# Designs tried in a protein design chat: VH-VL binders against Mitochondrial distribution and morphology protein 38 (MDM38). Part 30

Target 1, 223 residues: Mitochondrial distribution and morphology protein 38 (MDM38), of Saccharomyces cerevisiae (q08179r182to404)
Amino acid sequence: KLIEIRKKTSEFLHETLEESNLITYNTIENAEKKQKFLNFFRKLYSAKEGKIMTFQHDEISAIAQMFKNDSVLDNLSRPQLAAMSKFMSLRPFGNDNMLRYQIRSKLKDIMNDDKTIDYEGVESLSQEELYQACVSRGMKAYGVSKEDLVDNLKVWLELRLRQKIPSVLMVLSSTFTFGGLPKENYSKAFSPLAEKKETKSKYDDLLDLYYDGILQVLSSIPD
Below, E stands for the ipSAE of ESMFold2; O stands for the ipSAE of OpenDDE; V2 stands for 0.75 times the mean of E and O plus 0.25 times the DockQ between their complexes.

## First folded at step 14 (VH-VL; framework fv_necitumumab)

Design Z3 (from W4 with heavy chain K105Q; at its last look DockQ between E and O 0.86; V2 from the best seeds 0.80)
Fold by ESMFold2, look of step 14:
Structure Z3 (fold): chain C 223 residues (1-223), chain A 122 residues (1-122), chain B 107 residues (1-107)
Amino acid sequence: as target 1 above (223 residues)
Amino acid sequence: QVQLQESGPGLVKPSQTLSLTCTVSGGSISSGDYYWSWIRQPPGKGLEWIGYIYHRGSTDYNPSLKSRVTMSVDTSKNQFSLKVNSVTAADTAVYYCARDRITFQGYAFDYWGQGTLVTVSS
Amino acid sequence: EIVMTQSPATLSLSPGERATLSCRASQSVSDYLNWYQQKPGQAPRLLIYEASKRATGIPARFSGSGSGTDFTLTISSLEPEDFAVYYCQQRSSWPLTFGGGTKAEIK
């Protein structure tokens, strides 16, 4: 039931995200950041034009940090806000402002929970606690081992708490990691340190997957 | 066609404040594409970037001058300004204002004022 | 801060000759390098941006090349109006910095 709701809302968001300007270039006031933002998107749009492009995790994080939750939410239509709410297991009520408030409130709750989990240690959680933590963050959890749930949650904590990826981008990225990346994916994330390893860990593979999800959200921004 | 023109006193006494204004014509200063910069050149020497101001007021300054420099913008007059406090003879230079274009098509100082010489002397 | 070093300091050439001007960065600046021309008593004029792209209205005899730390401005056949000072400028990192210039002189 939950899986079906998330599949439908993910499909809707994937189909409609390019209709939304998640950030407006003309509002970036710092010149150095503006230039880095434009360079990143020039490279990203070249990938969509059929060139295979790779992005280091650090460059993705730097661009993602330029987004603000309120600005992203302000640029989503009501049907998109409703789909996002349903993906997050919220009941969408009221006008656009009430939906944004509900989403912000849920994201704040998740952030507080993230801090608590990080302090106590992910491995201290029971199977049911892990299941609920992963589900609330938009991850697949049905039929997933405790070890895999731990790794997924550790990647989330790394991205949210250490890399400071905005919460709204994290949820939108979850629609791509849950609902699947596009078949024609010309943009790939990588870590130089992980590529030096003889065998990549499951954690390293998941980190690449989540960064690929972030790239897909960024790729949806109109040029 | 965009034109930039520096104005201000050409002679400033040591320890005083150098104050210059750049007037922009043929285009609006209120654009997300542009950052409004000051660059100086001591006589017979090279170019030194001083800093920029964005039309909404955000600034960034060369660390070598940051403690003495402020910039301001007046969008209603299509002008931006530079102040350099506590000047010495080392601040004698031709001062240029320039438009820094930062767009998807490229990044450069594409329009410059003609420059104004400011001499710091008693 | 990224230091830009230009060589030679002075380039004495005749009209019709090929000029090659060097600019080296203390750290990689990728392709974020511009070239400006400055004639006596005038403001700098943009020639090349992004290492190799000619600005609007710049003659084809001007070309830029290089990436990373080593960059070259080439003037394939000098015209009398090309005798000026040339500055490279990096914009990979703030503060923005200029090279010391190369003066192209007649004779």
Scores: ipSAE 0.720, ipTM 0.918, lowest interface PAE 0.7, mean pLDDT 88
Fold by OpenDDE, look of step 14:
Structure Z3 (fold): chain C 223 residues (1-223), chain A 122 residues (1-122), chain B 107 residues (1-107)
Amino acid sequence: as target 1 above (223 residues)
Amino acid sequence: QVQLQESGPGLVKPSQTLSLTCTVSGGSISSGDYYWSWIRQPPGKGLEWIGYIYHRGSTDYNPSLKSRVTMSVDTSKNQFSLKVNSVTAADTAVYYCARDRITFQGYAFDYWGQGTLVTVSS
Amino acid sequence: EIVMTQSPATLSLSPGERATLSCRASQSVSDYLNWYQQKPGQAPRLLIYEASKRATGIPARFSGSGSGTDFTLTISSLEPEDFAVYYCQQRSSWPLTFGGGTKAEIK
């Protein structure tokens, strides 16, 4: 039931994100950052037009860091907010402001939890703790091995704390990554160049998957 | 059509502050697409980028001049200004204000003022 | 900062001839290179942006090419009004930098 709900929620978010102005480039004041931002999206548009474009993880991270949780949340529609809430195991109730508040509160909790987990080590968590941590972050957790949960959280922490990806984008990315959304034709156009490591670890695969998800989220941002 | 015009004293004494204003007409400074820039050209020499100011007040300066340069913007007057402190003869140049366009269509200084000569002399 | 080097410093040609101006960057600037024309006593004018895109109102005789570190401005057939100084400018990184310029003069 939870998996089905997440899948449906993911699909819904995917469909509706295209309708949302998550952020305007006008919020970027630094010229260099703005140019980088525009370059990235120009590349995305080219990819949408059928050109084969490759995106590096550092490039994706750089752009993702330009987004702010509050700005993204302020631009989500009610259905998107509701879906996001459900995905985060929140009970969507009230007006849009209430939903945003709940999501923000949860994101803050997650942020604090991330710091704690990072300090204590992911491996120190019990299976139940790992499960809850993954669920709260929108990750697939049901039926997943402890080892996989650990890897998932490690990737999350890397992206969130080291790469400083906004938590809102991470959660939204999780909807794409774990929601079982059919890799529509867009996935071929957006190939994150995974570092050609000869032997990709499961961790590396997860990392790549997350970056793909982030890229998908970013690609859904209307001009 | 967007027009830029520089104004200010053409003569400044050494160690004093050079002050110039650029007035923009035919368009608003209050756009996220543009960065309002100053560029100078010493007599018979090439072009040097000084810096820019965004309509919200954000600035970036050439590191070579950063310690002496200050820019400001007045959106109500559709103007932006340049100050260069502690000027020397090396600061003698034609000073241009320009619009730096940063959009999906492209990145360039697309509009320039006519320039104003500022001479540093005792 | 990225250093832009233009060559030749002076180009002496006759009207109707083809002009080829070179600009080299000390490091890759991708296609983020602009060309400006400056006539005596005038402000620079944008000719080409992003290596190969002509600015509005620029005649077809002007063309830009190149990527990375090496760029070329070509004037297919020089008109009398084309004798001026040409500057390349990179905007791949800050601070923005210009080349030293190429003076196109009448032979």
Scores: ipSAE 0.831, ipTM 0.964, lowest interface PAE 0.5, mean pLDDT 90
ESMFold2 (binder alone), look of step 14: mean pLDDT 94; pTM 0.957

Design Z4 (from W4 with light chain L96F; at its last look DockQ between E and O 0.83; V2 from the best seeds 0.75)
Fold by ESMFold2, look of step 14:
Structure Z4 (fold): chain C 223 residues (1-223), chain A 122 residues (1-122), chain B 107 residues (1-107)
Amino acid sequence: as target 1 above (223 residues)
Amino acid sequence: QVQLQESGPGLVKPSQTLSLTCTVSGGSISSGDYYWSWIRQPPGKGLEWIGYIYHRGSTDYNPSLKSRVTMSVDTSKNQFSLKVNSVTAADTAVYYCARDRITFKGYAFDYWGQGTLVTVSS
Amino acid sequence: EIVMTQSPATLSLSPGERATLSCRASQSVSDYLNWYQQKPGQAPRLLIYEASKRATGIPARFSGSGSGTDFTLTISSLEPEDFAVYYCQQRSSWPFTFGGGTKAEIK
């Protein structure tokens, strides 16, 4: 079953992301961006030492945008590439370069589909189309109401198209939102604007959850 | 021990181009940790950051000077350089080159050259 | 841009006295604040980084404190060689601006 495959691959990716250098300082040539990167990760490392740290959605987005899809994929091991492929419902085969190509190709298809769905409106999709869209993006879809599928897809489109979160990070983040966040979470995301509302919408809660997933991916980067 | 040394003409005529070179010894200019900077100090005044260059050539300049400055780096000679176009008397200053360390251990100018006075005068 | 304001402009003290130099930022810079010392005829040198950490070779009489917008450099007992100009610099956001300086001079 797809659910079982996704649970196993999510667990493997969670356990092994600390082994990967998803970005190096040398790829950040602008001094201001490099300091922003270092400031963010110093704050994250403080959270790992048991201190509760909160991160605004905007600061998470700014750091996430520094990652490049190809650079991230080049730094994943073959077992990680295979796990990511299986999580994305791909049939992995061949060497590392073929796995990267399969993942890259799927991500491009999803990016193009994201633009089409955004233009036509999420509400225009049938139940079957919603199901397929969510499944292809690594979201839990079986046993989920149409209304919840719509909300999840809207959050995905916000992050991908408006916040410009790289597709590779979006998929890696899906492993955390699908497979469950750590039981204890010393780092969490929030939006100051959403916190001003008297009642938080389900959409706002989902947005926080997805940013928490992105934060978990970022917190897996080695010290 | 890392050392930085400025070199170039001490006298430049108005409207001409000021050119300075910083030679780095005791360490490599090619490192992701360092941003190679120029700072100037008019006589009796404070410090003004001019800009920096990264060893792969990326730059950023003080907005007040950006239209008139360029920097370059020559990793084979372990040197980086500053040009200031269309100088006036206001560009008279002691010019320092400095190493800017940007790492998890902090962000600061940790090594400075001795400085070179450049006077803009007819 | 973040404006860094140093006070006093001039501090006249005798050797052995305690010096307190102030640096205020126009907005929070967290703890990303450096102090430099410049003796007459010399290049600046780093004293303090990250608000309170002494650079290599800096005597223990130099200490930095503060966070956010208000920062202090303290020299617990002035030595003759400490009479110089002191500059703060913020490293929170570009451009990484310097303060105008505080001159410490002998009475």
Scores: ipSAE 0.645, ipTM 0.882, lowest interface PAE 0.9, mean pLDDT 86
Fold by OpenDDE, look of step 14:
Structure Z4 (fold): chain C 223 residues (1-223), chain A 122 residues (1-122), chain B 107 residues (1-107)
Amino acid sequence: as target 1 above (223 residues)
Amino acid sequence: QVQLQESGPGLVKPSQTLSLTCTVSGGSISSGDYYWSWIRQPPGKGLEWIGYIYHRGSTDYNPSLKSRVTMSVDTSKNQFSLKVNSVTAADTAVYYCARDRITFKGYAFDYWGQGTLVTVSS
Amino acid sequence: EIVMTQSPATLSLSPGERATLSCRASQSVSDYLNWYQQKPGQAPRLLIYEASKRATGIPARFSGSGSGTDFTLTISSLEPEDFAVYYCQQRSSWPFTFGGGTKAEIK
């Protein structure tokens, strides 16, 4: 039931994100950043038009860092907010401002928790703690081995703390990564992420999945 | 049609500050699509980008000039200004203000002022 | 910074002839290259942006090509008003840099 709900929620978010204006390029004041931003999205648009485009992890990270949690949340519709809340295991109630507040509060908690986990080490967490940590971040946790949960959290921490990807984008990315959405539609548009390591670990695969998810989120941003 | 016009003294003494103003007409400076730039050209030489200012006040300067350059913007007057400190003979040039377009359509200096010659001489 | 090299420094041609101007970048600039025309005593004017796109009002006789490090501006048939200095500019990396220019002069 939970998996189905998450899948449906993920699908909903995917469908509706295209309708939301998450950020305008005009909020970027630095010319170099703006040009990088525009280059990235031009490339995305080309990919949508059927051109084979390859995106690097660093490129995705750089663009993702230009987004702010508050700005993204402020531009989500009520249904999107509600869906996101559910995905984060929150109880959506109240008006749009209340939903945003709840999500922001949860994101802050997650942020603090990330720092703690990073400091103590992911391996120090109990299975229950790992489970809860993954669930709160929108990851698949049910039926997942402890080892896989650890890897998931490590990837999360890498992206969130080292690559400084906004938590809102991470959660949204998780909806794409773990929501069971068929890869087929977006995978054709985005050529494999360039970091072809000859021997990919499970960790590397998961990292790639997250970047793909982030790319999908970014691709859903309207002009 | 957007027009840019440079104004300021044509003669500056060594070690003094060069000060120029660009007045924009036919369009507003207060747009997110444009970066208001200064470019100079020494006599008989090529073009050198000096820097830009965004309508909200954000700036970036050529590293070669960064320590001596300051730009400002006055949105109410639809003007932006350039200051170059501690000038030398090497700063003698025609100074152009230009609009730098940064949009999905492309990146270019699409409008230029006519330029103003600034001579550094004792 | 990226160094832009233009060749030849001077191009002597007659009206009606084809002009080919070269611009080389020290590093790849993708297609983020602009061409400007500067007539004596005037400000530069944008001719081509993003390697091959003509600016508004630019005659069809002007065309740009290339990608990466090597770029070409072509004037299919020179008009008297086309004798000027042409500059290429890269927009790939900050700071922006210009080539040294090619002077098209009447033979």
Scores: ipSAE 0.809, ipTM 0.946, lowest interface PAE 0.5, mean pLDDT 90
ESMFold2 (binder alone), look of step 14: mean pLDDT 91; pTM 0.922

Design Z5 (from W4 with light chain Y32W R54L; at its last look DockQ between E and O 0.89; V2 from the best seeds 0.79)
Fold by ESMFold2, look of step 14:
Structure Z5 (fold): chain C 223 residues (1-223), chain A 122 residues (1-122), chain B 107 residues (1-107)
Amino acid sequence: as target 1 above (223 residues)
Amino acid sequence: QVQLQESGPGLVKPSQTLSLTCTVSGGSISSGDYYWSWIRQPPGKGLEWIGYIYHRGSTDYNPSLKSRVTMSVDTSKNQFSLKVNSVTAADTAVYYCARDRITFKGYAFDYWGQGTLVTVSS
Amino acid sequence: EIVMTQSPATLSLSPGERATLSCRASQSVSDWLNWYQQKPGQAPRLLIYEASKLATGIPARFSGSGSGTDFTLTISSLEPEDFAVYYCQQRSSWPLTFGGGTKAEIK
């Protein structure tokens, strides 16, 4: 049901995401940001041409911050908007503009909820509250331990509130991270570079995985 | 062929405002590829980047001059302009307008105006 | 602000000789270093971008090398029209800054 829907919508989005221009460099008005954007994508496209490249988390975050939710949504086709709505557990009705409005409204609700959860602390949520928070964000929640749900939500809050990753990119990225597709089907030409620790926690592994999802979304942008 | 041409008074009195206009011909100022810059060169000295304006109005200025400079753009006339307030003798220079191309092909000032000397003296 | 230092200040050479011009940045600018040529009474013109790439219409006798903080412009065999002032310019961070210039003169 829900899991099945998410798998199908994730597969569709992965198959078609390259067809959509989520952002172009011609929309960047600040010259220094424009140059950083171009440098990043020149590096990313070099990786796709045969080199394996690594990207720092802060490097990925800086580029992701240049995206706007409205701009990304305006560049998605109706089938993609419908797939994204279904992935987010929305019932898509109406024309393209209605779908965009529904998604924007949901993302705004999630952002307000993110701020509240961060203020109260993730650990203060009941199991039902935690479950609903994860489901609404496109995370796998059924059959997942409370400890794993807490870690997933903490990664979301870190990326959304502290790293300022736009919500639309977070949802698109979650199709690579939480949509149930095997990681071996991701592009192997590039990867995030995790911070150096002698031991990595499950949280750190999740953070790397989510940054890899963001890279996959960014790799879909043609030059 | 793209050409840039500076225009404005060649003599400005101290404490007044220096005002220059760059007219772009052979190409459109309204492009996402380009940032429109002013660069100056005191006689016998090196080059100083003043700032840029984007065709939609966004600007960034050299911190050394930011408090005294403003730029504007008129896309209908294919022009962009520089104002430097409260000038002194230190502002005497040849002023160049230049096109800064920032694309996947590379980043550089690819076209320059011929320059106009502005002298600040009583 | 990144300070660009060029040496020598003046380079006196004869036509046909090889010229080597140095540019040093106060901190790494990676490959984001351009070279401009300025003849008397003229605007600068782009020679080299991205440390080593020739601009359109620039003769092959010009070449650039280096990365990080140390950069070199080489003119393999000087022509009479090459006697000019050469500026390096970084674009790694804003404000964009130029070196003080190297004047190439006929000996």
Scores: ipSAE 0.695, ipTM 0.921, lowest interface PAE 0.7, mean pLDDT 86
Fold by OpenDDE, look of step 14:
Order: structure tokens, then sequence, then C-alpha cells
Structure Z5 (fold): chain C 223 residues (1-223), chain A 122 residues (1-122), chain B 107 residues (1-107)
């Protein structure tokens, strides 16, 4: 039941994100950043037009860092907010402002929790704690091994704390990554250049999946 | 059509502050698509980018001049200004204001003022 | 900063001849290169942006090519009004930098 709900929620978010203006480039004041931002999206548009474009993780991270949680949340529609809440295991109730508040509150909690987990080590968590941590972040947790949960959280922490990717984007990315969306909908045009590591670890695969998810979220931002 | 025009003193004494103003007409400075820039050209030499100001007040300066340069913007007057402190003979140049377009259509200085010669002399 | 080097410093040609101007960057600037024309006593004018895109109002005899570190401005057939100084400018990184210029003069 939970898996089905997450799948449906993920699908819904995917469909509706294209309609949302998550951020305007006009909020970027620095010329260099703005140019980088525009270059990235030009490349995305080219990819949408059928050109094969490759994106590096660093490139994706750099653009993702330009987004702010509050700005993204302020531009989400009611259905999107509701879906996001549900995906985060929140009970959506009230008006749009209430939903945003709940999501923001949860994101703050997650942020604090991330710092704690990072300090104590992911491996110090019990299975139940790992489960809850993954669920709260929109990750697939049901039926997942402890080892996989640990890896998932490690990737999350890397992206959130080291790469400083906004938590809103991370959660949205998780909806794409773990929502069971058929791989077929991934425009082959958006291939993150995985560092050709000869031996990709499961961790590396997860990292790639997250970046792919982030790229998808970013690609859904309307002009 | 967008037009830019530089104004200010053509002569500045050494160690004083050079002050120029660019007036923009035919378009608003208050756009997120443009960065209002200053570029100078010493007599018989090439072009040097000085810096830019965004309509919200954000600036970036050439590191070579950063310690001496200050830009300001007045959106109500559709003007932006350049100040260069502690000028020397090396600061003698034609000073251009220009619009730096940063949009999906491309990135370039698409509109320039006619330039104003500023001579640093005792 | 990225150093832009233009060659030759001076190009002596006759009207009707083909002009080829070179611009080299000290590091890759991708396609983020602009060309400007400056006539005596005038401000620079944008000719080409993003290495090969013709600016509005610029005659088709002007063309740009190249990527990375090496760029070329070509004037297919020089008109009398084309004798001027040409500057390349990179937009890949700040500070923005210009080449030293190439002077096209009448032979």
Amino acid sequence: as target 1 above (223 residues)
Amino acid sequence: QVQLQESGPGLVKPSQTLSLTCTVSGGSISSGDYYWSWIRQPPGKGLEWIGYIYHRGSTDYNPSLKSRVTMSVDTSKNQFSLKVNSVTAADTAVYYCARDRITFKGYAFDYWGQGTLVTVSS
Amino acid sequence: EIVMTQSPATLSLSPGERATLSCRASQSVSDWLNWYQQKPGQAPRLLIYEASKLATGIPARFSGSGSGTDFTLTISSLEPEDFAVYYCQQRSSWPLTFGGGTKAEIK
C-alpha cells in the first residue's frame, strides 16, 4: 500500500512539476552564476529537443545549490505540496500555507537529523532508525536491507551536507529515484556522465541515481 | 532603441577620484537580463573590463581595479555610476558604459555608450 | 584571468579580399567568445557572439568559427567600411577579458 502510494505520488509530481515555476533566473544576481545557470538550462533544453547532452555531477550540483528551499516551496502548487507531504509521510491538511509550513518544519528536522547522523555515523543507527530516516527523506525503505539503507543515507548525507544540495530538491529527487517511474521515461538525452570508475560500487550507483533524479527535477522547471 | 551615454569630468587630478555616470534611455535598468558594465580603453590600447552593477545593487569588479572601484545604480533615474579612487596617469582612458546581456539568446555587450575621455593630469 | 591573444596585430588587405583574424585563449572558453568591431573614434560594436552567431544588423560577410581555445573571424569580402580594429572577448570566466585587437588596414 505504501509503495503504491509512493509510486502514484511520484508520478503525480513528475507530471505536475513541469507546470511549476520553481525558481526564476532573475533571483540570481551574480552574473557568473546567472550565466552558468542559463548555460545549464540551455543544455537541458537542447537535450529535450533530442540532442544528446551529458551532464557532470559537479555541474548538476552547482546548479542545484542555486535553489533555495523556501523559494521552491513557495512555487509549488497545492497538489504538489500535498504530494510532497505525503511522500514525506506527513498528513496533508489545511491550506497551502499550512502545508508549506509543515514541509518546512519537517525539512528543518531532517536537516538537524542529518547533522546528527553525520556526526554519529550512519552505521550507528538501528534498523528502525535507518528505516525512519529513509522514509522521512522520501527514500524507498520497505523491503530494503540494512546495508542498502545505510548506503542510501550515506549518499543523502554526501549530497546534502558536502555538496550542499537543497533538501527540497533532494526530496523531490527521491520521488523520481525511488518512485518506480519506468526507466523508459528517462529521456536517454539526460545521461549524467558517471565517472567511468572501472568498478562501480552500489554506493556509486545510488549516487548516480540521485543525480539523475536531481537533473530530472531541474529539467521540469519551466522557462 | 536602447541608448547609453556617459557623463562626467574629462579631466581629473592625480590621487583624486574619477566619477562618471551613465544614463540609459529607451529601456529600463530594472531588468534581470542585463548587467550594467564599465569598460575602459587607454589611448591606442585595448579594452579592459572594469566591472558591472546589477539593478539590485550587486557588483563585481575586475580584480586589478577592485580596491579602487565603486559602482552604484539609481533605478529611479535610470542611471549607473563609476568611481575610481586614487587615479594616476595609468587611468587615462576612454571610458565606456555598456549593457551586458545575459539571456538565453546569448551573452554580449550589445549596447555601448559613445565613450568619454578622462585624462588624469596635474 | 584568461588571456586572449589575437593575431596578426595588423592585417593589410585590399577591398574585396578575404580577411581571416585569429583569436587564441590561454584556456578553453568553450563557445563563449564574442567579436567586436571598433572604428576610429567610435565605441566597439558587437559582430559575433557565442563564437559563430551573427549579431543583429551585421552583414553576412562576417562569420565566426572555432571552439575551446582557437577562434577565427572571417570577412569573406572586405568592404571599405570594414577597415577597423577587431577585438575578441571571452565570456567563460570572470574577469571578462579582451584580446589585444587586430587592425585591418587598407593595403
Scores: ipSAE 0.821, ipTM 0.959, lowest interface PAE 0.5, mean pLDDT 90
ESMFold2 (binder alone), look of step 14: mean pLDDT 93; pTM 0.953

